# Miniprotein binders against q9bqp7: the designs that were tried, part 33

Target 1, 240 residues: q9bqp7
Amino acid sequence: VPQNWFPIFNPERSDKPNASDPSVPLKIPLQRNVIPSVTRVLQQTMTKQQVFLLERWKQRMILELGEDGFKEYTSNVFLQGKRFHEALESILSPQETLKERDENLLKSGYIESVQHILKDVSGVRALESAVQHETLNYIGLLDCVAEYQGKLCVIDWKTSEKPKPFIQSTFDNPLQVVAYMGAMNHDTNYSFQVQCGLIVVAYKDGSPAHPHFMDAELCSQYWTKWLLRLEEYTEKKKNQ

## First folded at step 22 (miniprotein)

Design me13
Fold by OpenDDE base, look of step 22:
Structure me13 (fold): chain B 240 residues (1-240), chain A 89 residues (1-89)
Amino acid sequence: as target 1 above (240 residues)
Amino acid sequence: SREELLERIKELIKKGDKLLALYLLFDYILKYPDNPEVLIEVAELLLELGRPEYARLVLEWAKELAKKTGDPELIEKVERLEREIEERS
């Protein structure tokens, strides 16, 4: 049980979309500060086993590709992910704010992969928007807040070369989603709250993306785990 | 076998094949999780490879395990190795 319990949901906020939902998605810039990001918290609180699984993989890749080859590979993976997010932001943005759609960004296997999910996405309220949890003292940049199949969700888009058909295969992604939810629900920059999460795993080959929907109950379960990770991070920082 | 793998790693270290040795050490850790003795041995080999950053991480893991088992000898051995790392850094 977390020592510092804090609710994921804000009872002072209404779940009802106010009719005054801005026609334009929120895009709050991420301020670089001393406050840890969700990603940093998760990375620094990985188990030793998880760390060595990654290190073993890294060393294997270096053995196969060489050091320079592995750097190039890593850079390409990062670039592909970035381009995918940029393409999604362009797709989900209102037409009036459409920067010239780089047609090349839209011609990716990842975009093809998520087409069936995008059909069920509507009511976009935020895109690439910063969230801050003032009390728990962490920040994040969420990909999207939108309705998925009529449920308002924090949506997190992931790229993968390997199938991830189960939410358990997404590792710490559920923790990231609920961390963003909890932050947003208590961030004064947002007038609404979210009760659901969605992880979408897109594939490079254009294979249908896997949606992992997280209802309020599942979000609450992962929120407890997130709080534990945050506490662990905080303790580690005090001892450094 | 565990012994054969360990011997292979030691031979690779001796030959100067550091990349393969490092990979096999990580593989060795993952094959025998929750064994503090294995972790201590791996930490020593990581030090020999000139990788104190990984040795520290392994020793932290060993210490966590040793605390769970309540074995004071293992804890002492880990702490000794931690001091050796600090003295060399």
Scores: ipSAE 0.680, ipTM 0.902, lowest interface PAE 0.6, mean pLDDT 91
Fold by OpenDDE base, look of step 24:
Structure me13 (fold): chain B 240 residues (1-240), chain A 89 residues (1-89)
Amino acid sequence: as target 1 above (240 residues)
Amino acid sequence: SREELLERIKELIKKGDKLLALYLLFDYILKYPDNPEVLIEVAELLLELGRPEYARLVLEWAKELAKKTGDPELIEKVERLEREIEERS
């Protein structure tokens, strides 16, 4: 049990969209501060087993590609991910705010992969927007807040070369989503609350993306795990 | 077998195939994650490979396991190796 328990949901916020919801998605800039990001917390609190799983994978890739080949691979993966997010932001943004759509960004296997998910996405409330949890002292940049199949979700878009048909195969991504949810639900910049999460795993080959829906119960379960990771991070930083 | 894998790793180290040896060491850890003796052996081999950064991580893991088991001999072995790493640094 976390020592510093905090609720994921804010009882002071109504789940009902206020009629005053802006027609334009929120895009709050991330302020670089001493406050740790969700990603940083998760990276610094990996188990030894998780670390060595990644290191084994890394060494295998180096054996296959060489050191320079692995660097190139890593850079390409990063670039593909960035372009994918930029394309999604462009797709999900209102047409009036769209800068000239780089048509080249839309021509990707990842975009093809998520088309069936995008059909079920509506009511976009935020895109690439910063969240801050003032009490728990962490920040993050969420990809999207929108309705998925009529349920308001924090949506996190992921790219993968390997099938991830199960949410368990997404590693710490569920923790990231609930961390963003909890922060948003308590961030004064947001007037609404989210109760659901969605992880979408897009594939390079254009095969149908896997949606991993997280209901309020599952979010609560992962929230407890997130709090434990945050506590571990805090303890590690005190000892440094 | 565990012994065959360990011997293969030692042979690779001796031959100077550091990349393959390192991969196999990580694989060895992951095959026996709850075995502090394996972790100590791996830490020693990581030191021999000139990778003290990984040896430290492995020893931290070994120490956590040793504390859970309450084995004072394992704790002492880990602490000794930690001191050796610090002295070489």
Scores: ipSAE 0.682, ipTM 0.902, lowest interface PAE 0.6, mean pLDDT 91
Fold by ESMFold2, look of step 22:
Structure me13 (fold): chain B 240 residues (1-240), chain A 89 residues (1-89)
Amino acid sequence: as target 1 above (240 residues)
Amino acid sequence: SREELLERIKELIKKGDKLLALYLLFDYILKYPDNPEVLIEVAELLLELGRPEYARLVLEWAKELAKKTGDPELIEKVERLEREIEERS
């Protein structure tokens, strides 16, 4: 139980976008600030077991691929993720036309993988948009806010080379989603709020992506865990 | 056995096979995560390998576990080794 609990939802806000909402998805620019990002908080509060699981994996990869081979591997994984997010932003943007799209960008297994998910996505409200929790003092850059099967969600797109059929195999991804959700719900740049989350894991070979829907109850459970991670981070920085 | 793995790691460190030794040290602590004496042993070997940054992390973990057991000898050993690392860095 966090020492300073804070609600994930804003009682002063409606779940429904108003007429004052932009007709084009919001894209709030990320600004450099002294306050921490969601991903930095999560990275700095990993358990020791998680840290050494990652380090063992890195060392195994270096043994298998060599130093340069591992560097190339990680660079390629990063580039593929970047291209995937860029493609999804293009696909979901109402102001881009087929003429403006890079055909090679759209030809990937990851994009094929998410096609069945995209059929259920509508009402896009934000793409690659900054959020800031002005009270709890953290920032983030969310991937997408849209309706999924009629529910307005913060949607987080992930690429993976290994199957992730269960939400617990996505490590800290649920914390990332609820942190963005809480920040958006308390950010003056947004006129509406979101009660649900969605993590979509896409696969390079085009296999059907795994959606991990998070209803309000599940989001509340992860929100409590996020608050604990934020408190842990803050305490570590006080001791610096 | 644990003793056989530990002796193999020590031999690799002496031979200068740093990459394999480092991998096996990480594998070793993950196989025995609830044993602060194992973590202290690994921290000492990481210092011998020239990796004080990893030794500090392992000692933080050992300290957390030693406090849970309430064994003052283990806590003192961890704190002594932490001071040694800080003085060398």
Scores: ipSAE 0.657, ipTM 0.898, lowest interface PAE 0.8, mean pLDDT 85
Fold by OpenDDE base, last read:
Structure me13 (fold): chain B 240 residues (1-240), chain A 89 residues (1-89)
Amino acid sequence: as target 1 above (240 residues)
Amino acid sequence: SREELLERIKELIKKGDKLLALYLLFDYILKYPDNPEVLIEVAELLLELGRPEYARLVLEWAKELAKKTGDPELIEKVERLEREIEERS
């Protein structure tokens, strides 16, 4: 049990979007502060076994591609992910933002992969928006808050070269989603709360993306795990 | 065998095939994740490879395991190796 328990849901907030919410999605800029990001917390609290699994993979890739080849590969993966998020932001943004949709961004296999998910996405409330949990002292940048199949969700878009048909195969992504939910639900910049999460795993080859829906119960379970990771991070930092 | 793998790694280190040696060391620890002796051996070999950053990480892992087992001799050995790494940096 976490020593510093905090609820994921805010009882003071209504689940009903106020009808007066602006038609424009929120985009709060991430401020670089001494406050750790969700990603940093998760990375710094990986088990040694997880770290060495990644390091073994890295060394294998270097053996196969060479050092320069691996750097190029890593850069390409990063760029593809960035472009995918930019394309999604463009798709999900209201049409009035006359930013010339770079048609080239929309021709990716990842965008093709998520088309069937996008059909069920509506009521976009936030895009690439910063969240801060003041009490638990962490920040994050969430990809999207929208309705998925009529349920308001924090949506996290992921790219993968391998099929991830099960939520368990998404590693710490569920923790990231609930961390964003908990922060948003207690961030004063947001007037509403979210009770559900959605992880969408997009594939480069355009094969149908896997949606991993997280109901309120599952979110609560992962929230407990997140709190434990956050405590571990905090303890490690006090001892440094 | 474990011994054969270690010998192979040592031979690769001597030959200067550092990349393959490093990969095999990581593979070795992942085959025996709950063995603190393996971790200590790997840490020593990582030092020989000139990779103290990984040696430190492996020793931290060994220390975590040693604390779980309650073996004071293993803890002392890890701490000794940690000091040796610090004295050489």
Scores: ipSAE 0.725, ipTM 0.917, lowest interface PAE 0.5, mean pLDDT 91
Fold by OpenDDE base, fold request of step 25:
Structure me13 (fold): chain B 240 residues (1-240), chain A 89 residues (1-89)
Amino acid sequence: as target 1 above (240 residues)
Amino acid sequence: SREELLERIKELIKKGDKLLALYLLFDYILKYPDNPEVLIEVAELLLELGRPEYARLVLEWAKELAKKTGDPELIEKVERLEREIEERS
């Protein structure tokens, strides 16, 4: 059991969408503070086994591509991921705020991959928006808050390539989602709470994306694991 | 066998094939994640490869295992190797 227990859900917030849903999704900028990000906490609390799984993969890729080839590959993966998120933000944003849609951003296998998921997404509340948990002292940038099949979710979009590249934090994606949920549910910038999570894995070849829905019970289970990772991070930082 | 794999890694180090040796060391660790003796052997080989940053990580792992098992001799051995790394850096 975590020493510093904190609930994922805020009992003071109603699940009822207040009828004054802002027509425009929230986009709170991330402030660069001394406060650790969710991603930093997860990376710094990886097990030694997880670290060496990543390092083994990295060395294998260097053996196959060379050092320069691996740098190029990594840069390309990063760029593709960035363009995918930019395209999704453009698609999910209200039409009135659409600057000139770069039609080229929409021409990707990843966008094709998520089309069937996007059909079930509605009621967008936030896009690329910062969350802060003041009590637990962490921050994050969430991709999307929207209704998926009528359920309000924190949605996290992931890209995958074949052969399966080691996606950093693939195993910790559920922890990332619940960390964002818990922060949002207690962030004063948000008037609503979320009880569900959704991880969407998009594929480069345009094959149908895989949705991983997380109900309130599953989110609560991962929240306990997140709290333990946060405590471990805090302890490691005190000893440095 | 474990011994044959170690011998192969040592030969690669001698030949200067550092990339393949490093890959095989990581693969070797992952085959025996709960064996502190393997971790210590790998840490020594990582030092020979000129990769003290990975040797430190492996020794931290060995120390974590030693604390879980309550083996004071293993803890002392790890701490000695940690000091040796710091003196060489």
Scores: ipSAE 0.699, ipTM 0.913, lowest interface PAE 0.5, mean pLDDT 91

Design me13
Fold by ESMFold2, fold request of step 25:
Structure me13 (fold): chain B 240 residues (1-240), chain A 89 residues (1-89)
Amino acid sequence: as target 1 above (240 residues)
Amino acid sequence: SREELLERIKELIKKGDKLLALYLLFDYILKYPDNPEVLIEVAELLLELGRPEYARLVLEWAKELAKKTGDPELIEKVERLEREIEERS
């Protein structure tokens, strides 16, 4: 149980967006601050088991590809992920006017993979937008806030080489989603709140992406776990 | 099975197959994540492989587990190995 519990939802906010909200998605710029990012908190609070799962994977890849091959592989995976997020921002932005860029961005297996998900996405409220939780003192950059099958969600897009049919297979991704959600719900740059989350795992070969929907109750469960990770991070910095 | 895995890893170290030995050491500790004795054995083998950076991480894990069980002999063994690693620098 966290020592300093804080609610994920803001009772002073509606879960239904105001009709007067801007017609273009919000894109709050990320300010590089001294306060920690969500991803930094999660990276610095990995369990030893999580660390060695990653290290075993790295060693398996090095055995398969060699040192130089692994470096090239990881660089390519990073580039593909970056292009995937850029493509999704472009596709979901009503401001997109360059059809030539959309054509090139649509040529990846990852974009093919998410097509069935995109059919159910509407009402985009934020894209690549900064969130800050001033009370709990952390920041993040969320991928998307939009309706998925009629429910307003914080949506996180992930690429994967292997199928992730269960939410437990997504490691810390649910914690990342709820951390963004809690920050957004208490960030003065946003006039509404979000109570649901969605993790979309896209595949390089174009296979149908796996959506992992998180209702408010599931988000609250993961929020408690996020608060523990943030508390652990804060304690480590207090002892430095 | 545990002893069979450890003997396989030791054989690979003897043969000089360092990359496969390293992978199997990580696989070994992940198969026995609640056993500080296993972690200490792996840390010693990681030092033999010339990988003190990994040995330090494994010893941190072993110490966490040893403190939960309250085994002072294991805690002292971990701390002795940690001092040995720092003295080599």
Scores: ipSAE 0.682, ipTM 0.914, lowest interface PAE 0.6, mean pLDDT 85
Fold by OpenDDE base, fold request of step 25:
Structure me13 (fold): chain B 240 residues (1-240), chain A 89 residues (1-89)
Amino acid sequence: as target 1 above (240 residues)
Amino acid sequence: SREELLERIKELIKKGDKLLALYLLFDYILKYPDNPEVLIEVAELLLELGRPEYARLVLEWAKELAKKTGDPELIEKVERLEREIEERS
């Protein structure tokens, strides 16, 4: 049990969208602060097994591609991910704010992969928006808050070269989603409540993306795990 | 076998094939993740490879496992190796 328990859901916020759904998605800028990001917390609290799984993979890739080839590969993966998020932001943004859509951003296998998911996405309330949990002292940048199949979700878009048909194969992504949910639900910049999460794994080859829906119960379960990771991070930082 | 893999890694270290040796060490750890003795052995080999940063991580892992098992001898061995790393750095 977490020592510093905090609820994921804010009972003071209504689950119902207030009738004044802002016509424009929220985009709160991320402020660089001493406050750790969700990503940093998760990275610094990886198990040794997870670390060495990653390191083994890295060394394998270096053996296959060489050091320079691996650097190029990692750079390309990062760039592809960035472009995918930029494309999604452009797609999900109101049409009036659509600067000249770089048509090249839309011509990706990842965008093709998520098309069937995008059909079920509506009511976009936030895009690339910062969240802060003041009490638990962490920040994050969430990808999207929107309705998926009529349920308001924090949506996290992921790119993968390998199929991830199960939520368990997404590793810490569920923790990231609930961390964003918990922060948003208690961030004064947000007036609404989110009770569901969605992880979308997009594929480079354009194969149908896998949606991993997280109901309120599953979110609560992962929230407990997130709190434990946050405590572990805090403890590690005190010992450094 | 575990012994054959270990011997292969040692031979690669002697030959100076550091990249392959490092990969195989990580693979070896991951084949026996719950064995603190394997972790300690790998940490020693990582030191021989000149990779103290990974040796430290492996020793931390070994220590965590040793604490869970309640084996004081393993804990002492880990702590000794940690001190040796600190003295060499």
Scores: ipSAE 0.729, ipTM 0.918, lowest interface PAE 0.5, mean pLDDT 91
Fold by OpenDDE base, last read:
Structure me13 (fold): chain B 240 residues (1-240), chain A 89 residues (1-89)
Amino acid sequence: as target 1 above (240 residues)
Amino acid sequence: SREELLERIKELIKKGDKLLALYLLFDYILKYPDNPEVLIEVAELLLELGRPEYARLVLEWAKELAKKTGDPELIEKVERLEREIEERS
């Protein structure tokens, strides 16, 4: 049980859009502060087994590709992920704010992969927007807040070369989503709250993406796990 | 076998095939994640490979396991090796 329990949902906020919801999605810039990011917390609280699974994979890739080949591979993966997020931001942004859509950004297997999910996405309220949890002292950059099949969600877009048909195969992504939810729900920059999460795993080959919907109950379960990870991080930092 | 794998790793280290040795060391610890003795052995070999950063991580893992088992001798051994790493860095 977390020692520092905090609710994921804010009882003072309504799920109802205020009639004055700006037609433009929120895009709050991430401030570089001493405050740890969700990503940093999760990375620093990985199990040693998880760390060495990644290191073994890395060493295998270096053996196969060489050091320079592995650097190139890693750079390409990063670039593909970045371009995918940029393309999604462009797709989900209101047309009036569209800088010249680089049509080349839309020509990816990842974009093809998510097309069926994008059909169910509407009511975009935030894109690439910073969230801060002042009490729990963490920050994050969420990908998207939108309605998925009529339910307001924090949506997190992921790229994968391997099928991830189950939410359990998404590792710490559920924790990331609920961390963003909890922060957003208590961030004064947001007038609304979210009760659901969605992880979308997009595939390079254009195969249909896997949506992993997280209802309020599942979000609450992962929130407890997130709080434990945050406590572990905090303890580790005190001992450094 | 565990012993055969360990001997192969030692031979690779002697031959200077550091990349393959490193991979096999990581594979070795992942095969026996709950064995503190294996972790300590691997940490020593990682030091021999000139990779103290990984040795530290392995020793942290060994320490975590030792704390869970309540084995004070193992904790002491890990702490000794940690000090040795710091003295060589």
Scores: ipSAE 0.726, ipTM 0.918, lowest interface PAE 0.5, mean pLDDT 91
Fold by ESMFold2, fold request of step 25:
Structure me13 (fold): chain B 240 residues (1-240), chain A 89 residues (1-89)
Amino acid sequence: as target 1 above (240 residues)
Amino acid sequence: SREELLERIKELIKKGDKLLALYLLFDYILKYPDNPEVLIEVAELLLELGRPEYARLVLEWAKELAKKTGDPELIEKVERLEREIEERS
């Protein structure tokens, strides 16, 4: 029960984008500021159990791979995630030609994994675009805003190795999506709003990605949980 | 058993096998996450391992649980360990 509830949707906005330049996705640059990011808020409000589950996993990996082996492993995972997002931005950009694409960027199990999802994605409105919620004082960098099966969504792409994925907070993934959505819906850089979310989990081995669609009702439910996490973060920083 | 695991962890600390001891300490607190006395024990062992950063996190957890019990002995123990961490950092 958040102390100060704020709506996720803006009744003054349509869920259809302004059509003045529909062929060029928005890419609002991320501004340096002291306002916390969505990912920072979520990281700083993890439960202690979540923290120690991650730390136990890290120590198990270090025991197996050695400290240097673990550093190499995590660096490779980060790089693969970065390349995956770069590839998706390239694939989804209507301005990009084949000549401007790095074909090795497109050769990955993760890209293979999402192919059937991408067939249902159209009408790209934003790619790798900053959002800011001026009233609630947070920022983010969303991956994509596009239609999925005819519904305009904030889409978040996640990578996962094999059928035995890393320990990840599924609870936090929906919170990240709705936090971006709420910020975008109240950000003056955007003339439209989005009421649905999509989380796409891609697999390293190329297995079909798992889509998690979030309709407006579900987004509203997770928005309440996001507001609680934001309040927890604010209270921690106020007392430091 | 809890006692057998704890004794093994103490032997690993004495032996200097810090990485395995640390892993087993995290495994131990995840098996007993609702017990502030277990968390206090683990925080003490983490300090013995030279890992005050983890001891601080475990003590934050223990402190919340101890406050729910209202047990002044547990609260005092947590506060004592918090002072020890501040002295070492």
Scores: ipSAE 0.666, ipTM 0.905, lowest interface PAE 0.7, mean pLDDT 84
Fold by ESMFold2, last read:
Structure me13 (fold): chain B 240 residues (1-240), chain A 89 residues (1-89)
Amino acid sequence: as target 1 above (240 residues)
Amino acid sequence: SREELLERIKELIKKGDKLLALYLLFDYILKYPDNPEVLIEVAELLLELGRPEYARLVLEWAKELAKKTGDPELIEKVERLEREIEERS
């Protein structure tokens, strides 16, 4: 139980925006490098078990690939993730036509993997947009806010090269989503709020992506866990 | 078994196969994550392997577990090892 609880939802905001389909999705630029990011908070508050799960995985990869091979592998995974997010932003942007887009960017197993999810996505409200929680003082860059099967969601896209997701990313992915949600709901740059979340795990081989829907109750449960992580982070920084 | 894995790790450290020993040490603590005595043993082996940075992290974990049980002997052992690491650096 966090020492200072704060609500994830803003009672002064409507669940429904003024228009069902905005003319252009919001893309608020990321600012304030002094304010901690969601990902920094989560990285610096990992449990010891999470730390050693990652270290074991790293050592296994180094045994298999060598140190230089592992560095190259890591760089390629990062590049593929970046390209995937760029492709999704392009696909979901109403200002772009597919003919003007780089066809190589859109040709990947990850994009094939999410096609069945994209059929259920509509009403895009934000893409690659900064959020800031004005009271709790943290910032983030959310991937997407859109309707999924009729429910407005903060959507987080994840890539995976293996059929099974990484255990650490599964541990913290819901916290990342609710942190963005809470920030957006208390950010003056946004006039609406979101009560649901969606985590989509896409696969390099093109196999069907796994959606993980989070309703408002589940988001509230994870919000409490996020507040504990944020509290832990701020206490550690005070003693630094 | 736990004993077989531990003996294999000790043999690898003696032979100087440091990368495989390190991987197996991490695997060992993840198989017994709720046992502070296992964590303390691994921390000592990490020091023998020349990896005090990892030994420090494992001892922090062991201290968290020892405080949860309230075992003063284990807490004292962890704190003694932490002081030994700090004096080297």
Scores: ipSAE 0.698, ipTM 0.920, lowest interface PAE 0.6, mean pLDDT 85

